# Ledger of designs, part 5: VH-VL binders against q09693r1to98

Target 1, 98 residues: q09693r1to98
Amino acid sequence: MKILASSTNYVLHNRLSNSQYEDARSKIVNFGGEFTNDAAKADYIFVNYSQINRVRRELRTIGTPLETCVSCKLIVKIDWLNEPKESLTPGNPYVIWH

## First folded at step 17 (VH-VL)

Design C3
Fold by ESMFold2, look of step 18:
Order: sequence, then structure tokens, then C-alpha cells
Structure C3 (fold): chain C 98 residues (1-98), chain A 118 residues (1-118), chain B 113 residues (1-113)
Amino acid sequence: as target 1 above (98 residues)
Amino acid sequence: QVQLQQWGAGLLKPSETLSLTCAVYGGSFSGYYWSWIRQPPGKGLEWIGEIDHSGSTYYNPSLQSRVTISVETSKNQFSLKLSSVTAADTAVYYCARDKSDYAYFDYWGRGTLVTVSS
Amino acid sequence: DIEMTQSPDSLAVSLGERATINCRSSQSVLYSYDNQNYLAWYQQNPGQPPKLLIYWASTRESGVPDRFSGSGSGTDFTLTISSLQAEDVAVYYCQQYYYTPLTFGQGTKVEIK
């Protein structure tokens, strides 16, 4: 019944310190999500960006352009993990792409 | 009209920390990303890193261990610190505005020549 | 890193004649998603900061004279000055914004013959 149950999740490390990155991974696991190191396999990609085109560039840079992320349903601002009051849907204010 | 005014010390010894400040006039600070870019004398341009009004930064990996960019949003200012300088860090340093979220730059400071003695 | 290579390094052109500068990227900067080339051109007059001329390979920045045009796609790009004026004596740089880190060409110096 956990909010990230049955999801695979990727955290884009850009603009996060190592401790912020580790904190995000811990929260994903605590919310029942599976973590992946491969953005192309993720259902959700968590980012410290508000602008999708910067995310697109960074995904290209690491070799997993958004077009190859066939499983991806949502790209989500990382701050959602701090206060996950609403489920992740395309209408969620933390979602920047769907 | 947007203007970027920059200042800081222009002469350093090896191992010192470079410190430059850029102030933004005549435009919105919070709506844009802001970058530092440098140009060694007679050479091309190198992107150093970026910051937004919230203080969130991203740095060129080649310089990341030595770079700190910070912001003072109440003054519409952002700054560059580059630690442990060597003669290879001698360059003109520019602050610049990212015109969009795609990172091409429409407004530039006048540049500050920073010379590091060998 | 994407390497940006300009040619020639320097050229001399008579007033009123055409100047042509090539820029080649080590990898394509054409993004199939939006079908855009992530390529900009800058002019740097002596003693001044760079000035944006062209973005998206061919879109002229506001206030840039019509004699400046950009063309090309993928890995090969050209900046053309159709009729060189005295104020066009400068170094010209291409820049890609397709990948991080952002990278610039080494520059092409344009002089009056």
C-alpha cells in the first residue's frame, strides 16, 4: 500500500550533493519503490530541475536520451519525495513531463 | 536593458582563491540561469558552471572539485570562487545570462582579467 | 565532451566581400525529438565580451544585421557574412548546447584584406 510500490525509480544526480542523492534513494526505498541506476528502465525519473529541456540535455549527456527511456511515465521534481501527499499522476504539480 | 557588472581581484599567487562577483541590473534575476565562462589569453572559451536564484548549481566536471558558485538573491548578485589557482587559470572571466533553458548566452559582463603568477 | 573545430583559424576578406566560417562538431548536435540543431554563433570584437549572433544554427538574434546568416545541420555548420563591413573585424566562435559541458570552437579571426 506504499506510495511508490511496483515502481522503478531513477534519480538524476545533477544539482544534488552526494548526501542529497543518498537521501533521495533512501526515501524511494522507504516508500516501497525499486531503485535503478539505468534511467532507460525507470518508471519515474526524479530531478532537481524545473525545466524539462535541461533534463533532456542531461539525459542525453549520460547516454540515455528521453527517447530511449521506454518505461518512463513521469519526470518529477525531487522535492516531491519530501512531502508525498498526492499520488504521482500527470496532473501532480511536481510533474514536469508525462 | 539588462546589464551585468562584474568585479574582483585581478592578480593572484599560486594556491590562492579566485573570487569574482557579478551584479545584474535592469532585468529579472529569478527568471534565468547565470553562468561563469572564462577565456585564457588568445584561446577559446570554457564554461565553468551555472546557478539559479535558489542557489542550485551545476559545474563543469573538469573544474568541479575547485569551483564554488554562490548567489545573493536580495542583491541580484552571484559569485565565483576557484580554489588552488595556478598559472593555467589565467584568463578573462565573464559572467553571462542564459537566454533560455538551453544555455546560449545573450548578455555578458565586460570581463575581468585574472592573472596568476607562475 | 563534444569537440568543436572551426576552420579556417584566420581569414582576410575585402570590404563588401563574403566571409565564410565553418564549424564542425565531433558528434551530431541535431536532436531528433525537436529537429533542432543546438548550435550558436558569437562575435567577439577586440576588447569586448562575446555577442550572440545566431542560435538554433540559423536563427538571428534581435539587432543582428541581415548580412549575418547561419546554415548547416548535424555536425557541419557555416556562418556567412554576405558583405563584410569594417565593424565585422572580430573573432567568431561557435558553441554547442546539446551536451554538458557546453563547449566552444577555438575561434576564427576575420580581418579586412
Scores: ipSAE 0.405, ipTM 0.843, lowest interface PAE 2.9, mean pLDDT 91
Fold by OpenDDE, look of step 18:
Structure C3 (fold): chain C 98 residues (1-98), chain A 118 residues (1-118), chain B 113 residues (1-113)
Amino acid sequence: as target 1 above (98 residues)
Amino acid sequence: QVQLQQWGAGLLKPSETLSLTCAVYGGSFSGYYWSWIRQPPGKGLEWIGEIDHSGSTYYNPSLQSRVTISVETSKNQFSLKLSSVTAADTAVYYCARDKSDYAYFDYWGRGTLVTVSS
Amino acid sequence: DIEMTQSPDSLAVSLGERATINCRSSQSVLYSYDNQNYLAWYQQNPGQPPKLLIYWASTRESGVPDRFSGSGSGTDFTLTISSLQAEDVAVYYCQQYYYTPLTFGQGTKVEIK
């Protein structure tokens, strides 16, 4: 399962630095991905695990608490965008399975 | 115990940039988030934004276009810049520590009055 | 943004009497995941920064006297001073940390009658 793909909706956590955000955005866009403000409608949510409580707050603010995101496929650490494009496995440390 | 000491210019003219710095003593700088909060004279409190030791920031949308919060980890300091100030930015500015991983504030600086006047 | 509304704006209470301050959030700040209310209370004396009194709506910060208590859930919260002391004269603020941006109530000034 590839994370970055065309016709896929992503939520990118806003507490990234501007440079990090733009970098991630560019990568997603280059793969033909799209962005949504509704995490519940996203296929993937990119977050920073080190900021999980802040991420939870952000998602609550958006209207999709992290623990209630039933529509999203995966919650992915933003750093994964810098990793080789490998298939996702349960052992992938960059993915929170839910 | 943890102490926050803050400093910066307290008198500005309109259109200038507010610049404040907060230094953390007696505790770890890493592992916490740090916030700036302001209070206009005789009014309530407004959260400006937060930052962690890595430089990850989040700003109040109402101020986002004008606010920059930065860290100098080597000095256990973080700073606030607010550009294009107006009289509406006149306030006591506080630096504060977010308690653990949650955004309530257990330690505060003494505050810095910044007055914007032509 | 989440609006925090305190009531009353000012309160005069006799020494030794109960002071009650209410705080209402425009949306619930109760998190179903941990069943916690993301609500804090602060005390602010003139010329000083706010001091944390209560967090998680009802948990007293270390060093805070027992006469201070927080209660409530969802959208309605209360700070109670069971027996007002002279040193309790201050402005009190509630704050939600459930949503971003973080927001505070407008404050309630507590005075001695």
Scores: ipSAE 0.551, ipTM 0.859, lowest interface PAE 0.7, mean pLDDT 89

## First folded at step 18 (VH-VL)

Design D2
Fold by OpenDDE, look of step 18:
Structure D2 (fold): chain C 98 residues (1-98), chain A 118 residues (1-118), chain B 113 residues (1-113)
Amino acid sequence: as target 1 above (98 residues)
Amino acid sequence: QVQLQQWGAGLLKPSETLSLTCAVYGGSFSGYYWSWIRQPPGKGLEWIGEIDHSGSTYYNPSLQSRVTISVETSKNQFSLKLSSVTAADTAVYYCARDKGDYAYFDYWGRGTLVTVSS
Amino acid sequence: DIEMTQSPDSLAVSLGERATINCRSSQSVLYSYDNQNYLAWYQQNPGQPPKLLIYWASTRESGVPDRFSGSGSGTDFTLTISSLQAEDVAVYYCQQYYYTPLTFGQGTKVEIK
């Protein structure tokens, strides 16, 4: 799966329960992904669209407002991790394009 | 009108676990975030953490290692557990509703005084 | 964490006179995306929980008297009571919700002179 390739940096910004967060984290790690605290340096940002204002707050807290993330490849809905695809396109509902 | 009613033990010994519950009446439980906030006697306010109906949480880093917030959606209730209490945890604890998807608080419980003493 | 500093710690004002409370955040709470200040004000009476007065720095909560107003932007904010009433004796808190964790000012006690 291309988006979960090894040596790729991810950041999880979602209002998840501890178990949900660990599940998502485990999936990313198992595919060889790594985590960063800097969303601007991340290849992908995983977010929960239904909690976008909480996501925005967390991104601001770490110094990278969501709307200013120009370095990340994709902003992806975390639900995508349950059904990963080889690629994401602008028409994919799991992708936030800016 | 939305009302928050809270209850729990108000007297604890050091090392015990604080346990409070907040019940929501007169409004939807889903669609909102719910917070716990505490206030030591004669002092200011400290945000403890928040949760939504799905169990999504975020805690104040200063308390994260000791705090657990949970929900019982079927009862429109959410709870706070704070482990390993000390005298520093003596405070009035409030449950509150976050206004929409933003973290300012429009409805509050009446507060529960929790005293930690030997 | 974002430090919220209020001034003064206590304020005595004559009935009918203006009361002014200042709140300073250690970092800006102005969001460029929506151009909103993520700042709220609360009133707290003894033995009661805080009551929301102002949000977005300047928007009054429903039911809050017109004599209460919020102003400011970025790091400096002000709560103004244009004509102090007896029922306005309370402790007032500012709160930022721009960053996590959420933080409050230390409070300002408003009394009648």
Scores: ipSAE 0.534, ipTM 0.857, lowest interface PAE 0.7, mean pLDDT 88
Fold by ESMFold2, look of step 19:
Structure D2 (fold): chain C 98 residues (1-98), chain A 118 residues (1-118), chain B 113 residues (1-113)
Amino acid sequence: as target 1 above (98 residues)
Amino acid sequence: QVQLQQWGAGLLKPSETLSLTCAVYGGSFSGYYWSWIRQPPGKGLEWIGEIDHSGSTYYNPSLQSRVTISVETSKNQFSLKLSSVTAADTAVYYCARDKGDYAYFDYWGRGTLVTVSS
Amino acid sequence: DIEMTQSPDSLAVSLGERATINCRSSQSVLYSYDNQNYLAWYQQNPGQPPKLLIYWASTRESGVPDRFSGSGSGTDFTLTISSLQAEDVAVYYCQQYYYTPLTFGQGTKVEIK
């Protein structure tokens, strides 16, 4: 089974070029993940940030405050998609929030 | 004693590219975000954008089509380029350090006046 | 964008008297889940860059005299200088960091009467 099978995924566009954004979406599909344009519906949110409080601000800005997202399981640094050597678990070094 | 030292050309013609550099002394470059902020004469402050040590940037949407911020981490420096300038881009330009994980600014450069002739 | 509006645009205050500067945001900058107001105040002396005074609406930056205090919540904020000193003649700015883009008030000039 593919590494993102049965997951719904959102990519925060901040700090990504349009090319980087589309590349991330392609990788999610190739790994078996489903895409959403609504962060509130995602299981995983992929971000180009290392600091969770920056992500919190951007999620507020788009109307999806992290603290109200009931479906969100993990916020993950986008670079994981380049080298998905380990499963996404709270202990994964690319995970910045769980 | 963190210090931000900035430099660049202060007089431009319309359509030229504004180019400024900021160097960070007396403190860590990694682990912070670094911003450019401008102040037109007699007016308030406008946030331009930010960069971190990895080179990842985020820009004010009002300027993003013309702005490039870049970093030279080995020199603890970051730079601003603003393309296709007009008289409306005349301002004092500041570099600043973002304190903590939130965007309020504790250390500022002394400012560089950039004048765009008519 | 969150628009930040300060009042008054300028004020004159006698030495040793209280100066009060107001800042209103077009939308709340209170994040109810952490109960924090994402608001900062800056002082800009003539010919100088801005200097951070207050963050989280009411937390004084280290080295800032205790005559400076911040108050308010949500959309309405106040910077108070309890006893104006000559070195406090400056322009004061509020700034929100709740939403992107980051935005500043238009400034309030404080003069000695």
Scores: ipSAE 0.518, ipTM 0.864, lowest interface PAE 2.1, mean pLDDT 91

## First folded at step 19 (VH-VL)

Design F3
Fold by OpenDDE, look of step 20:
Structure F3 (fold): chain C 98 residues (1-98), chain A 118 residues (1-118), chain B 113 residues (1-113)
Amino acid sequence: as target 1 above (98 residues)
Amino acid sequence: QVQLQQWGAGLLKPSETLSLTCAVYGGSFSGYYWSWIRQPPGKGLEWIGEIDHSGSTYYNPSLQSRVTISVETSKNQFSLKLSSVTAADTAVYYCARDKGEYAYFDYWGRGTLVTVSS
Amino acid sequence: DIEMTQSPDSLAVSLGERATINCRSSQSVLYSYDNQNYLAWYQQNPGQPPKLLIYWASTRESGVPDRFSGSGSGTDFTLTISSLQAEDVAVYYCQQYYYTPLTFGQGTKVEIK
């Protein structure tokens, strides 16, 4: 599965620093991605956590629990924006497959 | 056993920047999240923010604009900076370890009193 | 933010008697995914940092005496000291870790009557 694809909806977690947010935003925009404020409508969610339970906490906080999210395809650590798309595999600990 | 030792200046003037450091001993630094929590004299506890060994942070929105938490993994240390302090920032500041992957705290530093006064 | 409200603010109990502290969250901290309550209790003595007593609402931290117990689910939780000891005089805090930011109750001061 590809990330940073055109015509896909992304949500950046609001807990990102300004620099992290702008970096991620610029990358997504450059790839033709679109943004949504509703995580439940996003194809990809980018978060700044290394542990799955903290990702879940943030999903709960923004009202998008993983178990009820239908539209979310991937939850990706923000650092993954710097990684090759081909590295997205179900076994990658930085990628949560929905 | 895990021990957290913290240090930093305890007396500041308004508009200065609070700077505290916490060092972790007797346990792994990686694999955990680390938090800063403060407590004004005679009052309750306020969570400031957290960081992991990779530098992933989250700050309490109430303080986000002024808070920076950083990590120096090579020293097993993480630090807190709080800019533009006022009297309202007078508190005992604690560093703490998040237990496991969840944000309750099993180990704490002894606390550092930071007083903001003209 | 999730507001944590403890009651009472202060409690005086005779030695050997039961002390009961309540904690209410403004929203449920029960996670349907794992059926766990993301709620912790702490004890704080003067001049010391808080000490973890209970997590997952009812699980005692290692070394915590059996007289301490946590109960409740959803939004209403209780810390019970079945038989108050002199060393139990302290301020107790509940804390939720279900939502970010993490939030604490305002504290309950437990004293000997």
Scores: ipSAE 0.597, ipTM 0.863, lowest interface PAE 0.6, mean pLDDT 88
Fold by ESMFold2, look of step 19:
Structure F3 (fold): chain C 98 residues (1-98), chain A 118 residues (1-118), chain B 113 residues (1-113)
Amino acid sequence: as target 1 above (98 residues)
Amino acid sequence: QVQLQQWGAGLLKPSETLSLTCAVYGGSFSGYYWSWIRQPPGKGLEWIGEIDHSGSTYYNPSLQSRVTISVETSKNQFSLKLSSVTAADTAVYYCARDKGEYAYFDYWGRGTLVTVSS
Amino acid sequence: DIEMTQSPDSLAVSLGERATINCRSSQSVLYSYDNQNYLAWYQQNPGQPPKLLIYWASTRESGVPDRFSGSGSGTDFTLTISSLQAEDVAVYYCQQYYYTPLTFGQGTKVEIK
């Protein structure tokens, strides 16, 4: 099974070029994950931020406050997609919120 | 203790490119966000955009088509370019440090008045 | 974008008297999960950059005199100078950091009457 199998995934576009965004989307699909354009439906949210409070602000800005996303399990630094050697768990060093 | 020093040309003609530089002294450059903020004469402040040490940027959508912010981390410097200026871009331009994890600004440069002539 | 509206645009206050500045946001800047108001106040003397006075609506920045206080919640905020001093003659700005883009009020000029 692929490392993102059975997951629904969102990529926060902030601080990504269009090519970086599409690259992240392609990697999610290649790893077996489903992509969503609705952050509220995602299990994992991938971000180009290291600080959760900045992510909270951007999610508020797009109308999907983190606290209303009942499906979200992890918020993950997008660089994890480059070398996903460890599975996504709360202890993973790329996870900034769980 | 942290000090921001800024410089650049203050008089431009329409269609030219505004270019300003900010240098950071007495503090860490990495681990913070750095912003450009402008103030038209007699008006309030407008946030232009931010950058971090890696060069990742986010711009105010109202300006993003004309704005480039860049960083030279080895010199603790970041810069602003604003293309195709008009008289509406006349303002005092400030560089500022984002205080930690939230975007309120605790250190500011002294400002550079940029005037776009007719 | 969240619009920040200050009132009045200017006021004149006698030395030693109270100055009151209001700021309204077009949307609430209170984050219910941490119960914080994402609102800052700045002082700007002529020819100088803004100086941070207050953040979280009511938390005074280090080195800011006790006569400065902030209050309010949600969409309505107040900066109070309890006893105006000569050095307090400045323009004051509120700023929200709840949403992007970051936005500031248009400013309130405080003068000595």
Scores: ipSAE 0.584, ipTM 0.877, lowest interface PAE 1.8, mean pLDDT 91

Design F6
Fold by OpenDDE, look of step 20:
Structure F6 (fold): chain C 98 residues (1-98), chain A 118 residues (1-118), chain B 113 residues (1-113)
Amino acid sequence: as target 1 above (98 residues)
Amino acid sequence: QVQLQQWGAGLLKPSETLSLTCAVYGGSFSGYYWSWIRQPPGKGLEWIGEIDHSGSTYYNPSLQSRVTISVETSKNQFSLKLSSVTAADTAVYYCARDKGDYAYFDLWGRGTLVTVSS
Amino acid sequence: DIEMTQSPDSLAVSLGERATINCRSSQSVLYSYDNQNYLAWYQQNPGQPPKLLIYWASTRESGVPDRFSGSGSGTDFTLTISSLQAEDVAVYYCQQYYYTPLTFGQGTKVEIK
């Protein structure tokens, strides 16, 4: 599945190094994805954490608490961008389904 | 008991790169987040950044452009690099363990004084 | 960033008397989801790293004497030493871990009067 190809994505770039951000941006763009500045409207949120409480902290910090985020479909660890798209399944340790 | 030991050069000239390492003894390295925190002489505490065993990092935006935190899991160590140092970077630098999945710190290294002087 | 402001900057208290330190956050650190305050207190002795005293605003770390207590919620918090002991002379810091970046108060120096 080309999940990123038609998805609106939010990257927590302020939590990433410049190199990580550019790498993520490049990959998302190459996949045909788009960026949004509003995490609450994103289909996918890319974070650099796999622990839910860390993710919650990041979402609180950017003003989009997970518990109130209606549009949040997936929380994806940034490292997932190095994996095949088909690996975006509930069993993927880089993906937090919401 | 679990303890943190840290080391690195304590005297730098401006524009050099600070390099410190923290090693975990007597306990698990994986399953925790680890932080670097600094304290200028006679001043308060500034959180620098954090890392987990997988290398996932977050840096304080105030230092993000100059900070690199890395991990060497095989040695139970994580390191701090701070580039382009100035006198303002003179401080005692602490490594610390985040308690659980939350970012308060229950275990601290003894600290390393790093002095930046011309 | 969340600003943490402690008051007073310095406090002199007689032995056996109560010491009260206040900490205010520029934004609430109370999480409605778990109803927890993401606030910690530390004690720091000269030449030593900070030592965790309180987390979740009011929970004492293991080994911390009963005379230390934390209270408050939202934006206003208090660390209380019910009966100051000589070994309590130190600088105390509050810290929020609700938002990133993590931030500390400027510290309160507690001395014996």
Scores: ipSAE 0.607, ipTM 0.866, lowest interface PAE 0.6, mean pLDDT 88
Fold by ESMFold2, look of step 19:
Structure F6 (fold): chain C 98 residues (1-98), chain A 118 residues (1-118), chain B 113 residues (1-113)
Amino acid sequence: as target 1 above (98 residues)
Amino acid sequence: QVQLQQWGAGLLKPSETLSLTCAVYGGSFSGYYWSWIRQPPGKGLEWIGEIDHSGSTYYNPSLQSRVTISVETSKNQFSLKLSSVTAADTAVYYCARDKGDYAYFDLWGRGTLVTVSS
Amino acid sequence: DIEMTQSPDSLAVSLGERATINCRSSQSVLYSYDNQNYLAWYQQNPGQPPKLLIYWASTRESGVPDRFSGSGSGTDFTLTISSLQAEDVAVYYCQQYYYTPLTFGQGTKVEIK
């Protein structure tokens, strides 16, 4: 069973180099997740931020405020993709919003 | 009690690289975001970019191709490099602290005037 | 980018009189989720860095005198100095933190007379 199976995933490009962004996309696919370019369609949003209010600002900036992401379940620190030891649940230490 | 001290070269020729450093005294470096902001003489303020203690940065898109902000967390210092300067980059450069998880600035360095000759 | 436009560019006010500075944003900086205006005001005395006066449009920073007040919502904001003192001669800037990049108004210079 793939750890991101049946999930739609978005990566917020802020604070990521192009190489880091592409690496994150590759990891999502390798973990069985579907990638989307539309944050409003995502189940999980991966970010390089520790604080939710900064993420809220960036999502507003790109025109997809958190309120328009009807499907969003978790906002997750991107470092989870490096060594995902625990499945994504609201209690996971990499989750900053649920 | 918390203070920012900044330094760096103040006179540059066109095409050179601007390099400034800001040190944080009497306070915590982690838990905040640190910014560079510039002010051309007699003009308003322009946000350049930010960095956190981990070294993750975000830059104003207008300057992104020329800007590098770096951190030396063990020294409570962060720095600005701006490449390929022109006369338009002449300004007072400030380092500043972001008060919380919102980007308004409650602590500012004294500023460094950088002049790029014409 | 969100543009912040201040008016007037310069303002001359007699000592003890009221000074009013306006700031307009090109887009609303009111967030419906928390019902807050993401707007700050700064004072900059000559040769000094900016100093935070007001955040959330109307909340005074610690140590800022009661004569400074902020008001407005959405796209239109006002900084008021109820009784101008000599030490209030400065340039005042508004700043939005609703969108990235962070942007400032062009400044309003307040002078005696």
Scores: ipSAE 0.561, ipTM 0.875, lowest interface PAE 1.9, mean pLDDT 91

## First folded at step 20 (VH-VL)

Design G1
Fold by ESMFold2, look of step 21:
Structure G1 (fold): chain C 98 residues (1-98), chain A 118 residues (1-118), chain B 113 residues (1-113)
Amino acid sequence: as target 1 above (98 residues)
Amino acid sequence: QVQLQQWGAGLLKPSETLSLTCAVYGGSFSGYYWSWIRQPPGKGLEWIGEIDHSGSTYYNPSLQSRVTISVETSKNQFSLKLSSVTAADTAVYYCARDKGEYAYFDLWGRGTLVTVSS
Amino acid sequence: DIEMTQSPDSLAVSLGERATINCRSSQSVLYSYDNQNYLAWYQQNPGQPPKLLIYWASTRESGVPDRFSGSGSGTDFTLTISSLQAEDVAVYYCQQYYYTPLTFGQGTKVEIK
């Protein structure tokens, strides 16, 4: 049940209700991942966007532009947390950046 | 040939709710972001917020407590509601399309003047 | 929020002469990742909605005449109309799309002298 074991995870709050945000945090923990409030420290960033250029803008807006996140491996559509059928790899259909 | 048509009530009393609708003709609704932007008479432009076909929204923080943008994807329409209006909300309201995946606007509605009496 | 400040507020230019409009952002809109300036210019003729002229600070939108050009980087930008024509009488706005919320300059009115 540790599909996110050994990972540090961030959820971009943009375009999520407070309940959707808290639900995502809970799922990350239940899947064995560590949650961070600092996008720059995350291995995976979960987003409610299909288009990477919007995510880039919002990461700039919160002071953690994508180019400064040395640890970032994947940016992933939040829907993956609802249907985690396959592990997170660059080829996963929910991944929008790697 | 893509066209935006917008409509709604143009005269309101203080405390009423502004309600406008924008329809997209001759083009795709999905795959774009759609915005409302307002302009007080003789003044500059203020971005109100955006929506996509899924109904996901993001609002200007200055207005977010009073703004609701919604979509009816099957009709290629999106709407603006602004609650508790005052004279400061008097403006021409535009619907607009975001060009590509960035937020510069290549298609605009003709505008709807909304006047709030006091 | 990024504040956008235009200068002058208005200017009068003779037909065929150059018009120059400045826009300053309170913070840089140059993104080091892609080395692009996230700045657009709009023209608004009387009684009309705004029309996109320039994006990425210097790229003309399709159908925009060559007399319109954009320049600048970081925090200081210029829109130039090399030879003013009668149909260019309008208010011009700069807009940043680097940060949310999106913000516009206060506008510069261009008139025939």
Scores: ipSAE 0.457, ipTM 0.854, lowest interface PAE 2.6, mean pLDDT 91
Fold by OpenDDE, look of step 20:
Structure G1 (fold): chain C 98 residues (1-98), chain A 118 residues (1-118), chain B 113 residues (1-113)
Amino acid sequence: as target 1 above (98 residues)
Amino acid sequence: QVQLQQWGAGLLKPSETLSLTCAVYGGSFSGYYWSWIRQPPGKGLEWIGEIDHSGSTYYNPSLQSRVTISVETSKNQFSLKLSSVTAADTAVYYCARDKGEYAYFDLWGRGTLVTVSS
Amino acid sequence: DIEMTQSPDSLAVSLGERATINCRSSQSVLYSYDNQNYLAWYQQNPGQPPKLLIYWASTRESGVPDRFSGSGSGTDFTLTISSLQAEDVAVYYCQQYYYTPLTFGQGTKVEIK
């Protein structure tokens, strides 16, 4: 599986405060990640939801339904950014595998 | 039965910060999302934002720059702050519970009228 | 944002008669994944918060009388009160929860004729 440092990432900043967005951005950059503004092209989608149906709503809102997103490999809650990279596993409750 | 009780100052001057709190009684606080919704006198409903027990928030983009929703899980409470209020922010403010994982609302507070007047 | 437009703005109906309220969304709120319409209806009495009536466009909330029904799909929805009762005088709102931000219709005032 890809890790954050080698992935193109999408941050759903529309639902984040400026401080939250900047924090997430800084962390991703520090990990060596890159940003895309197209969720359909992202390896990771960072969100601030734990419930899959709310994540789906967010994806619909930005025009990238989960069920049709081929490139969407992981949906990750932004709180995961406070954890070690090794926590990026199927057992992590902050990670939705797709 | 589960009920929401809300309180806060109902009279503000322009540029002040609106502050309301909603408390959940008789039921679980965790496992739900909670919303704030407002209604200007004689007008429709505007969704302000939502939060869950972990502090995950989403705000209406129209208000995002001025809105802060927070949670105090130990008290089964969540709060709304709206900064830099104007007369346009005069409304009845409701706290509400999102039903399940979807954002329709099956439980409402009684509402708090907040009037912004110079 | 998804615009929700109700019609009419106000409706006067005789007791025992049918009341029909329409709601149109600017975009479809039908999700192909689960084939559900992310549409709710509320009733609001004066000085009271809204009360959930219908969700998933056609499912009645517990305790809601059978005379209330929701129908429609995609962008066009209807709330029907088959036989208007005195206690049904209120303002009714539709709401979509397909997209964020969540949005409501402007409301329809139902009165007795």
Scores: ipSAE 0.586, ipTM 0.865, lowest interface PAE 0.7, mean pLDDT 88

